# Designs tried in a protein design chat: VHH binders against F-box protein At2g23160. Part 27

Target 1, 307 residues: F-box protein At2g23160, of Arabidopsis thaliana (Mouse-ear cress) (q1ks79)
Amino acid sequence: MNSSSPISIDLIAEILSRVPSKSVARFRCVSKPWASMIRRPYFTELFLTRSSPKPCILFATVADGVWSFFSLPQYPYEKSSSASVAASAKFHVKFPPNNMRIGHNSDRRYFSYGYTSGLIYLYGDSSDDRSVICNPYTGEYAILPYLQRYRKTYSFLVFEPIEKQFKILFMAYLSGDRDHKILTVGTGNMKWRTIRCSLRYEIVSEGVSINGVLYYLGETSAWDNKDYDLKYDYAIVCFDIRSEKFIFFEIERFCRLINYKGKLAVIYFEDDVNYQSCLYRKKNYVEPDAINKLNVWVLEDVEKQEW
Below, E stands for the ipSAE of ESMFold2; O stands for the ipSAE of OpenDDE; V2 stands for 0.75 times the mean of E and O plus 0.25 times the DockQ between their complexes.

## First folded at step 12 (VHH; framework vhh_brivekimig_d4)

Design w6 (from r1 with W101F; at its last look DockQ between E and O 0.65; V2 from the best seeds 0.00; counts 0 for: pae E 2.4 > 2)
Fold by OpenDDE, look of step 12:
Structure w6 (fold): chain B 307 residues (1-307), chain A 121 residues (1-121)
Amino acid sequence: as target 1 above (307 residues)
Amino acid sequence: EVQLVESGGGVVQPGGSLRLSCAASGFTFSSYSMNWVRQAPGKGPEWVSYISGYGDSTLYADSVKGRFTISRDNSKNTLYLQMNSLRPEDTALYYCAKPEFNYKGTYFDLSSQGTLVTVSS
């Protein structure tokens, strides 16, 4: 009769503090000691501390290329009244270290940043012209392998939810179909891989990642896309993060991309303003009857391109 | 393959000193911040010290602050931990730790052999 050393009540508390509340309620029926433990204020506190990852908002201030990271705890339940719980922001770390400089630029072609699931990606005018991933809470970081850039580039941090992997997409400007790169963040020596993109475009929006697909807007008018009879000046680019494949949707107008309840939505305004007529009319003629329509389209099926 | 090989551990008396080394290979050493992590018998891992890629920034746990010094030589791909004024509570297996990143955040792979430091009279 191998006397299985009874699991300590403290260990049980630790385990139960990590299970759903409904489960905890059921576990009260397991034994009197368990029931007693669950009723203790200590367990309640432990459970609340562990069960409610207090959603924290991460803030960053940037001064002369140095990022200061802060967090603010969010208290979900304070729907109620006026007591401005002055939550103090907690400082975490300054980044990068003194020997490293990442230049901030308003032009996305020279600077980009992303944050997903606790990981921040910084791309831009760094001291060694490299991209960096870092933990904004601890200051841990890795400089990504050097990637030669001929011109302006765009880069995205993306997360693949099935495989639970971070990837970094690097889109070359004015490059051929083989000049784009992708890197998988993982254990070991990270390496850039070549990724093929058959369409040439200039990226004109931020990326929106939805359920393993990265969406962004590309301008195609500036490029001679011989292989594509594109009639429109813009395309929505869909990048499947897992398969690392591109799908393109032609779009007639500049639009804003958003995540709408887990689906891609596009927002654009239609104005009846005949620009040609306006050119001939004196400076201040606002047609009072101009019907401005806000259009919202939701992508229902990516493969079928159904909106 | 990433390899971290710790050395320099041993048995010392309280108040003694040791210098730990970690030889790194399989990655660009200077591109990573590095850490020391220790695990005492029967306890969970404890972070000890942090150093930036070029060594210009260092951090220490309160328990070792003023006694331990982390440094690195990127030309040799080596991380160091100078431990002074050692105490019995410093007894642990010491690991050199490269940051890894996943969907849960930053973690340390402690699969290396580590180097044992025993502080006892």
Scores: ipSAE 0.610, ipTM 0.849, lowest interface PAE 0.8, mean pLDDT 84
Fold by ESMFold2, look of step 12:
Structure w6 (fold): chain B 307 residues (1-307), chain A 121 residues (1-121)
Amino acid sequence: as target 1 above (307 residues)
Amino acid sequence: EVQLVESGGGVVQPGGSLRLSCAASGFTFSSYSMNWVRQAPGKGPEWVSYISGYGDSTLYADSVKGRFTISRDNSKNTLYLQMNSLRPEDTALYYCAKPEFNYKGTYFDLSSQGTLVTVSS
């Protein structure tokens, strides 16, 4: 199954790559919900890797916690019949084995995954599931050390480019003194280490890694952050993957984060079209021609928080 | 410290059998898929067989299907390769291989001694 969301995101990224830093781009918001995501328990689409000699798309099917991985040449984007696509798909591996389960959940608080350099990190949807790192092409895998799970958790597979290390950051739900965990992949007997982030928030975005820094959006409005004099409801959290330290800066509005030419950019719609209002009105009210103002801000210096 | 020690190699006539063993230590053996890799004299490494962590899934190179059987005993931290109907082209140094995961993906470290299998009359 082809998803319109990845194509729409790629188109927005292409348009933004041509926009000067700090400039505002405007385009029409069509009546179709461009952020719609269709996920089935049996099918998910992994984004195209750029390290492949030929363009390939890696995708997986999931049933009862068992993953099957396939690859296709890039030509499925030319729209072919289902029989033609199935005939072109190369099956790599069924993973994990039937005696182990890695359940899928559309709520990222209960299920996490990451992909890089032909490795997949999977963290299942229940406390009985084990987390794994695997090669979806060969079926080679390792079950990661036990980590006690809490119901509302996020995790990220991140790459540290100087030491060339993968790390897995496990973000505990911060309604108390629960500490976050981090693990370095491929170092002897792998072990979870405790790290602390003093700012309290709910994670409300996917993560984006740029030049050894993981960025994500946190919503701080429902939390007691007495050590900080917060003025806004949101913060962009910046995790330096090498030093394993957090910094943050406040941002006024909910936004999406993208990698723009090696720098962090934020995307949001201004007051003349509220993002939540657009989604709500689209379901219950059809506007003939919705007009949106797209705002783009590019972070120039993470330490100085310059845009 | 991860350590893999292969044994059970030797000289055998064509059509004979050998059972290779690999003792593993320094990591949680049952948490990893495991492999056999071989290297014939003057040639590059060749993947032979794969087994999942619990032993319920196996894969074989076409050249050995039906003749070789991979198995593991997680209570003994030991990987096995039963080799039947041996041929001269099976002559090689055999390595037990644990997958390693780094920025380049997955690879095998073949720095152990291995165990030599020689099939000749």
Scores: ipSAE 0.443, ipTM 0.836, lowest interface PAE 2.4, mean pLDDT 68
ESMFold2 (binder alone), look of step 12: mean pLDDT 88; pTM 0.876

## First folded at step 14 (VHH; framework vhh_brivekimig_d4)

Design x1 (from r1 with S31T; at its last look DockQ between E and O 0.46; V2 from the best seeds 0.00; counts 0 for: pae E 2.7 > 2)
Fold by OpenDDE, look of step 14:
Structure x1 (fold): chain B 307 residues (1-307), chain A 121 residues (1-121)
Amino acid sequence: as target 1 above (307 residues)
Amino acid sequence: EVQLVESGGGVVQPGGSLRLSCAASGFTFSTYSMNWVRQAPGKGPEWVSYISGYGDSTLYADSVKGRFTISRDNSKNTLYLQMNSLRPEDTALYYCAKPEWNYKGTYFDLSSQGTLVTVSS
């Protein structure tokens, strides 16, 4: 008579905390002790802690200016066949509504996006040059106030971690007004504010946000920067999201910016090609094999510009 | 300041109908999706219905599908909820809800007074 040691109630709680809520409801019918355990605040807390949104990968398809948002659970990496992964994708919403379109463009000057913590920002090639924020899971959205800008402009969604605020930075066009615009995402009627930038540059990289600072590479050679004695054609632009101030670091040549363990790092390739030039590369462009040397520098102190 | 003022609630018998209205001010109404959310006594808030800015897209909770209709008049900055075939379980305080965002995601501010719907025999 192998006395199968009854599973402890704690172990049962642990197991049940990992099953879908619908299943938990069913398990209440298994026994009175289980029902009692499931009703305890401890289990609720345990369940909520375990049911914390599994990191999901959000992806989107776009056709004719309409976006379809999907999510995939990130865990478990079951070596499932590509077909099985696709089958597990959950469709959320199509966006924007039928009377709106946001066109995708490979040129970032005509299309910008950002996503963090359930907020997606889209600025696209549309007739109305509209900036939109939305929840890709529920379809909730707001069209941001109209900003009269030249179409060829960059914009960034950024997050300030101390004040826990989202901001949208909208860059001025190079030949126009030197002032950038910034909007804080919040309650009420959102408004664009003007931010002065003293340096003129063309953005030639993706933005990297690290600990409340936005970094990107600017090309300064084509612009009259009389207020700056610039020695080089490039500068790393540092935007402090909280203070909304710019700091500029001159750099000798084109490089790639990355987040390296919470710090800005720059990567130099011997045969690195300008980011803008890459955007126009034909699909069949074979990058020259000639990367013979890789140099990496890590920014240790932003204020002191110590690498 | 954003203001949402709900109206149209009341007491109705099961099977009856009500039309709720929400007057919006303090923001560009047409540039936002809008929602109805309800809260029954002793229960948490429940999402009821969604409508896009221009009203071309609508969504409903399963509990109200086929019975409730959300609409809007942007020229009047007004959101509507037509409720038909009302049931006792529809008894709740109904809120007009504009989407808001914070670091946790999208949320609804239910600080308005709401309008009370009571379905009872």
Scores: ipSAE 0.622, ipTM 0.846, lowest interface PAE 0.8, mean pLDDT 84
Fold by ESMFold2, look of step 14:
Structure x1 (fold): chain B 307 residues (1-307), chain A 121 residues (1-121)
Amino acid sequence: as target 1 above (307 residues)
Amino acid sequence: EVQLVESGGGVVQPGGSLRLSCAASGFTFSTYSMNWVRQAPGKGPEWVSYISGYGDSTLYADSVKGRFTISRDNSKNTLYLQMNSLRPEDTALYYCAKPEWNYKGTYFDLSSQGTLVTVSS
């Protein structure tokens, strides 16, 4: 008899073999076991963690809006079968509970997530526009306060290192000056606050946080930005997490943003090859055929826009 | 301001029962998972039980499983712990715990008064 299910277990093993991390995990059973989850995997996301000397890779599966978190040893098994991989994974916690759904969506206007040490943020595709913060190892969570009038958002989990605060930035799609919001995560009464960003753009990158500044790429060509004398179609948007203020500078073309030795770097791809950017450590020379014409620039001064 | 007020503790003989209550205010109770944590004399805090925001998922420490039942009433902003078949080892100050977050991760703030449970022959 023939099985109808694709082999997602081997895909998970291949993903885990590429991403080293360190973690310690605590398992709490909330719902159905991992083996039944593997039979109908919907989507898998991989999270890195550094909270333990025992290496561990955190990953999540989602089916019908229900999220499950698991961990495995970082060094993948070599003799293990697919059943052995399922047996070695620890089941953490299923959430959200049955009365709340957080669905995955590949469109960044409808789905956002973030991960830092011991904290996961999820914003799902639902009519209620609800979001969650949680500890994936213990299951402790909170549903964040409701936002009015938002149907679509881009959002980021960010960390402010001086005051030691997590914040969540919501940027409204097709934004007006009054629709963007920010929330400080922590103790007490969490509330959304209005923040202002007068530059209009489509967010076209993931966010990169470096030294208390969130960077992302905006595409500005389809928007009315009459107050700015824009010469290019793209801008790097810089959000100072502590002051909650935006600045930007233009950039000639689409690029990827990375953290390079504590500074922002941009990477260009010459021939539109979908090249997963990697920055080779301390190389004075990179073979042009090996990197497919990568160009790397490093930002030295955010205020002066010095590279 | 967040406030958690525990009640229902007391002195009971081994095998007896108590029902603890926790009144919550200053936050939207139904949107948080909640916990009970206890601290025995001379010991560090010990996690006891967990319940999801709408009460559809629960977890228990092995030492209390089958004897304790966590529940909540979101219309009253109240968390409960039904404690049956009590043992001297259950003697502790019991705290209602809301998850909190800082740069070190998730923690419980056990600064409330708690409610004392004493099980003695």
Scores: ipSAE 0.416, ipTM 0.818, lowest interface PAE 2.7, mean pLDDT 69
ESMFold2 (binder alone), look of step 14: mean pLDDT 87; pTM 0.867

Design x2 (from r1 with S52T; at its last look DockQ between E and O 0.45; V2 from the best seeds 0.00; counts 0 for: pae E 2.5 > 2)
Fold by OpenDDE, look of step 14:
Structure x2 (fold): chain B 307 residues (1-307), chain A 121 residues (1-121)
Amino acid sequence: as target 1 above (307 residues)
Amino acid sequence: EVQLVESGGGVVQPGGSLRLSCAASGFTFSSYSMNWVRQAPGKGPEWVSYITGYGDSTLYADSVKGRFTISRDNSKNTLYLQMNSLRPEDTALYYCAKPEWNYKGTYFDLSSQGTLVTVSS
């Protein structure tokens, strides 16, 4: 009489925590002990932890303006030594449809994505200058309203954490209208709104979004900023996503912007090269070993401009 | 205001056919992918079919593949669903669904009236 050792209740909990919620509901009917277990806060926590979408890495390939989106599960790295976890990338969709072409640019300011909602924003070198939002997993998409611009300009997908809204900031062309455009991603017919920016600058960095504020570096030297008594050639531009207002911090020289523990930090390199110049560097460009000194400043108060 | 008005539902015998229509207004129809979603009595919503803005690509749930055909006429701002070989399990309220976005992701607003399809002997 081989007493098949009853599956431990803990093991059952582990198994049930990995099944769809609908199935869990059915399993409540299997036995009183199971029903009791499923009602326990421990199980709820376990289930929620296990049901949480496994972090996936989203990546894309682009050919002739068509993007192919793939995902790889990030967990669990079972260190099993030998088995080449041939992590088979899962193909999702090709985008955009309708013979639309959105050229890839090495400058990431032309496109952005958010993993929290799976939202991808694409604006690229296309003859039609179209902005598009899409779900790279399902292929759902919306072409945003046409925005007439003299030239292609920088745009940012940003998230406002308090109101929990995505917005798209579309920058004005430097020699044209000084007004930036902003669109709130939401329900219904999305519309571009105009935002006034009093300072003229060329964007020379990627954007960093921290706690509802978008930061990027602007070069001001080439532009007539009569309304500003500027002492330096660069300014950190702070865009409050919720209020949709700009604040400017002058800075002495080119620097790198980073998120440091939820605060803006600037990094100075002695031989730091302008971001734009880096984009044109040939693949074989060996950065001169000349980084002799690294300076880091952390912005403590945005309103007071205290570093 | 975005409006989606579904029509074409009715009672049909198993093996029968229906054609659903959705009249769209209040947005640039061709700028959006569109979907059909259905909800059977006592069940949650089920995605049925997807179509790109200009209809160059379509997707179907496994449950309806080979039987249903999604199409659109952008000149009329109308989405269609041809349903053939209908089964009792296809009984549901059918919704035309435009993709929407919030901080949680893409979702479908199923606040429209929908059109009821009943497949019964």
Scores: ipSAE 0.829, ipTM 0.942, lowest interface PAE 0.5, mean pLDDT 85
Fold by ESMFold2, look of step 14:
Structure x2 (fold): chain B 307 residues (1-307), chain A 121 residues (1-121)
Amino acid sequence: as target 1 above (307 residues)
Amino acid sequence: EVQLVESGGGVVQPGGSLRLSCAASGFTFSSYSMNWVRQAPGKGPEWVSYITGYGDSTLYADSVKGRFTISRDNSKNTLYLQMNSLRPEDTALYYCAKPEWNYKGTYFDLSSQGTLVTVSS
């Protein structure tokens, strides 16, 4: 049934995880050590000492080009101020090139990051910057191959669960350039491959990856999409990570996307608007009213758009 | 094709010194953090040292701190390990290692021949 129900703690936690924080990036991580027979002994001892079957929060801060990674227990009811070493910087690294810029702007066109399965992906905010993948527990990293670009871009780190591959989807800036790229992370000969997406839009949400599909919100109103019969200003873009194909579903309103128990959930307030679009187009922006009800919809069938 | 070729091993008396080299090809060397890993006879691999892509930060296993120095020359695609004050327990096959990723996490592919270091009276 599609009846409204009280908001669950899981949905509240997912909504709160989408709120930006100054200088601090939040990740959900798997706290279990993964099987690796070749690891640094010093970091291995710290990791095993701090290993827990409980989930943890991994934080990142940046100062003077130095990245600091540290973790804390996620459970709010356990003691976080016990006599044991509960929180400390675990690793510091300075990535080449030294010009990898970190902005405090939450606009995804200037700074992108992702975290999955103990791997952090980072993208700087200049046209000459290159992407980095890093293991935050050991400091092992690689700079990804150079990708020629002329405009601000969007990117996503995703995991394909059937072939068990990491991939990075790179969406070119949409006005005047529709060639997009994808890279499979893994064995040292990583190369960008071209993929096609003919629908034009600006990406206006974080990406959510569920069961091998990446979901994000596209705002289509400022572009010519004459080959589509579009009736609304927004589309949920679905990228099948294995097949590398796009599917689009129109949606009437700006919304936020979250993973609710393995399904896509769509969250909005009745008068919620895309604040970034209002700033760019100088429209009158109305801040959401605190009394405006929170609405939640869960996608039951992605092919049929059943909610 | 990624290639890592180690050299500079040999037989040395306790207290002696050796310098290991690793020639890298088939990938952009300066884009990767690099490591030395060793494997003593009958034992599993043991991490020895780590260096960033620019060479501006290093880490060492406790057993080698103060005695070993990792360095790199990105213009020559070469990784180095200077080993001083060698002890019998440093006897091992030494490998240079490039990080790789799969669904289990980060790992090293130690398919090279390595270079043998023997510290013996």
Scores: ipSAE 0.448, ipTM 0.842, lowest interface PAE 2.5, mean pLDDT 67
ESMFold2 (binder alone), look of step 14: mean pLDDT 87; pTM 0.866

Design x3 (from r1 with N102H; at its last look DockQ between E and O 0.33; V2 from the best seeds 0.00; counts 0 for: pae E 2.8 > 2)
Fold by OpenDDE, look of step 14:
Structure x3 (fold): chain B 307 residues (1-307), chain A 121 residues (1-121)
Amino acid sequence: as target 1 above (307 residues)
Amino acid sequence: EVQLVESGGGVVQPGGSLRLSCAASGFTFSSYSMNWVRQAPGKGPEWVSYISGYGDSTLYADSVKGRFTISRDNSKNTLYLQMNSLRPEDTALYYCAKPEWHYKGTYFDLSSQGTLVTVSS
């Protein structure tokens, strides 16, 4: 009696995607079709999409190139009536493993790191110039394919929200090859691809990723950009992660880039200094009168460059 | 395409030993941490053991500590699990697991056939 389940396989998948993983595992034993469906990448994606991680704050300390990862719950535990239970950070893992070295450097041209959606990216000042992605909670990791560069340069971990893909953007050296490299994180053999960038600039800010676009500030004054009639020394670089295309917005002066409610905003300080200069400042250096005048502009339309 | 093929399972008496193998292909084996995961009948998957890419770091579930040993041969693209002092509760389908990445976190794809270990008197 072929008991044709009155429920479609698609509906079953939908239902099972909403149950705990332990339960899903049990359902593998119900029938061969169910077992097959549960093993399909589609179901994995569906299941993971429906899962909700507990909000937490991730902390990292670095000593001699070894990272220690800690987390704290983001939401206060229910007010138990008693005293300020100082929430202690939970230790997860040290990274990298003992036989792996990822050198830390204060200069971001020689050391890059990023975190998005539970994934850590590290590119360190090591002899083999390797990039690594890892889960900071479990220590699971993958070494990315080797990329030969003349000099170490900036790199970014980015996430594309529509296709739900992680990508690594590796910038070209300024005086060398103008081609950036990009890698899509996936299953199997990952490969670096070349992306052409027509504008030459030095990166002078951290990257801000907003809705599938990576933004950072570039200084253009030191480079020959013959193809551009540049009026100013700075440009906001917009990288569309999905299309892997660059758009450039000239700006008059140095500014800070932030995510403001899902939009790019630029902040101008009257006495603001170059970002690179700030990175090398002593920890205890407080600029006198740092907050005099603050101007904030929000980018309303990227394509139209409307602020 | 990533392929993981488990072998070495069988029927063994309590106190016995087995050695599992996993042949990996379709990715740079040494670049990845690897794991063993098992699933007992009617139960959810259970993480068993972790090993770093170069084999210098290993982790074990409390249930198997002192009895199981994970190792790897990168030249052969092979992962191993030596299982000693086996118990009935070790009965499960054993999977070799490579970490996969999703925006919700990392996961193990257990779509391979696995290898069945049965511990029975």
Scores: ipSAE 0.683, ipTM 0.882, lowest interface PAE 0.7, mean pLDDT 85
Fold by ESMFold2, look of step 14:
Structure x3 (fold): chain B 307 residues (1-307), chain A 121 residues (1-121)
Amino acid sequence: as target 1 above (307 residues)
Amino acid sequence: EVQLVESGGGVVQPGGSLRLSCAASGFTFSSYSMNWVRQAPGKGPEWVSYISGYGDSTLYADSVKGRFTISRDNSKNTLYLQMNSLRPEDTALYYCAKPEWHYKGTYFDLSSQGTLVTVSS
């Protein structure tokens, strides 16, 4: 029997269907709707020129690979009307520029994103196959250097808390020790670097970053890993963001990974096979206009506990 | 090493014109949106203008709209600001700014010399 059901994505899509864009993605943010830093000539100085006294929720709509960003008050409880969302939203910016497209896709192998402190990282399955970082409030952006990729790419925006650095980790479609790339986001001339992971697997979860370590689940059953003497079909992969080194430990079953009070927790469903089918969909042909349909990714409110 | 070198400033009468230039090196210029920022004596920095990486989108502060024009030439890695109908309140050091990202957000590095524009008398 089916043992779990998420909150209805169709209901959320109906609520937001009156927004002018053809698709909607929702991001949760803390009370910093805009930040501008200006450094003095003789010293590096962080200068925050504008801030909001109240928290807001940043959300985006996507149509044909073009994103529009809006903000809302953080706690509009009992909002059930799409018209009330459109009427209260503040438009910030439309990006990328005319010659770039970043399509949304529910399959994370074809769409990846990250958001922190006025930085949006986006990768989408598009003809350009390029990644961008952007301030969604001002439109300031940079196109990341080209990276040749085939079919599937899992990518993660991660934060290294000691050196205060963001990094973007690309794990190749064939998870091997030569195709993976990492880039340090920041100042200067950003470049992709090759990193090695000798364990081979298919990435089958979202990433969770805790205390400078990125965790995700890998499925190892279809890969030649005989040098490791593996006993199970799954491994939790641990990527130390500072050292850029991988370690792993095996786990018997498909599971979900969460951050619980600063530690990694795993969650098992009663029937992981059914969840896997829902997560990946059965292998069917996907029409070319799927990007223009209402697809939403809803970040659930973790403040209410779900046992 | 990223370098931004501003030039074209000078002393001009009210109503006059100047064209500022910014030579960029050490990064892929066309991949970045770019800005002009100015700082008047005794005042904090003020954003002036924005241009997208391919030049197809521009924005201006209200105080300069209709008088200033931002442009770029990606083949020469150069950013420009054409300033017309200059006023005494436009007197400032002008900086060419590339967006940079830090854990507290997006910022501009104004550690360059800048180029001084003085509108007087």
Scores: ipSAE 0.404, ipTM 0.812, lowest interface PAE 2.8, mean pLDDT 67
ESMFold2 (binder alone), look of step 14: mean pLDDT 85; pTM 0.842

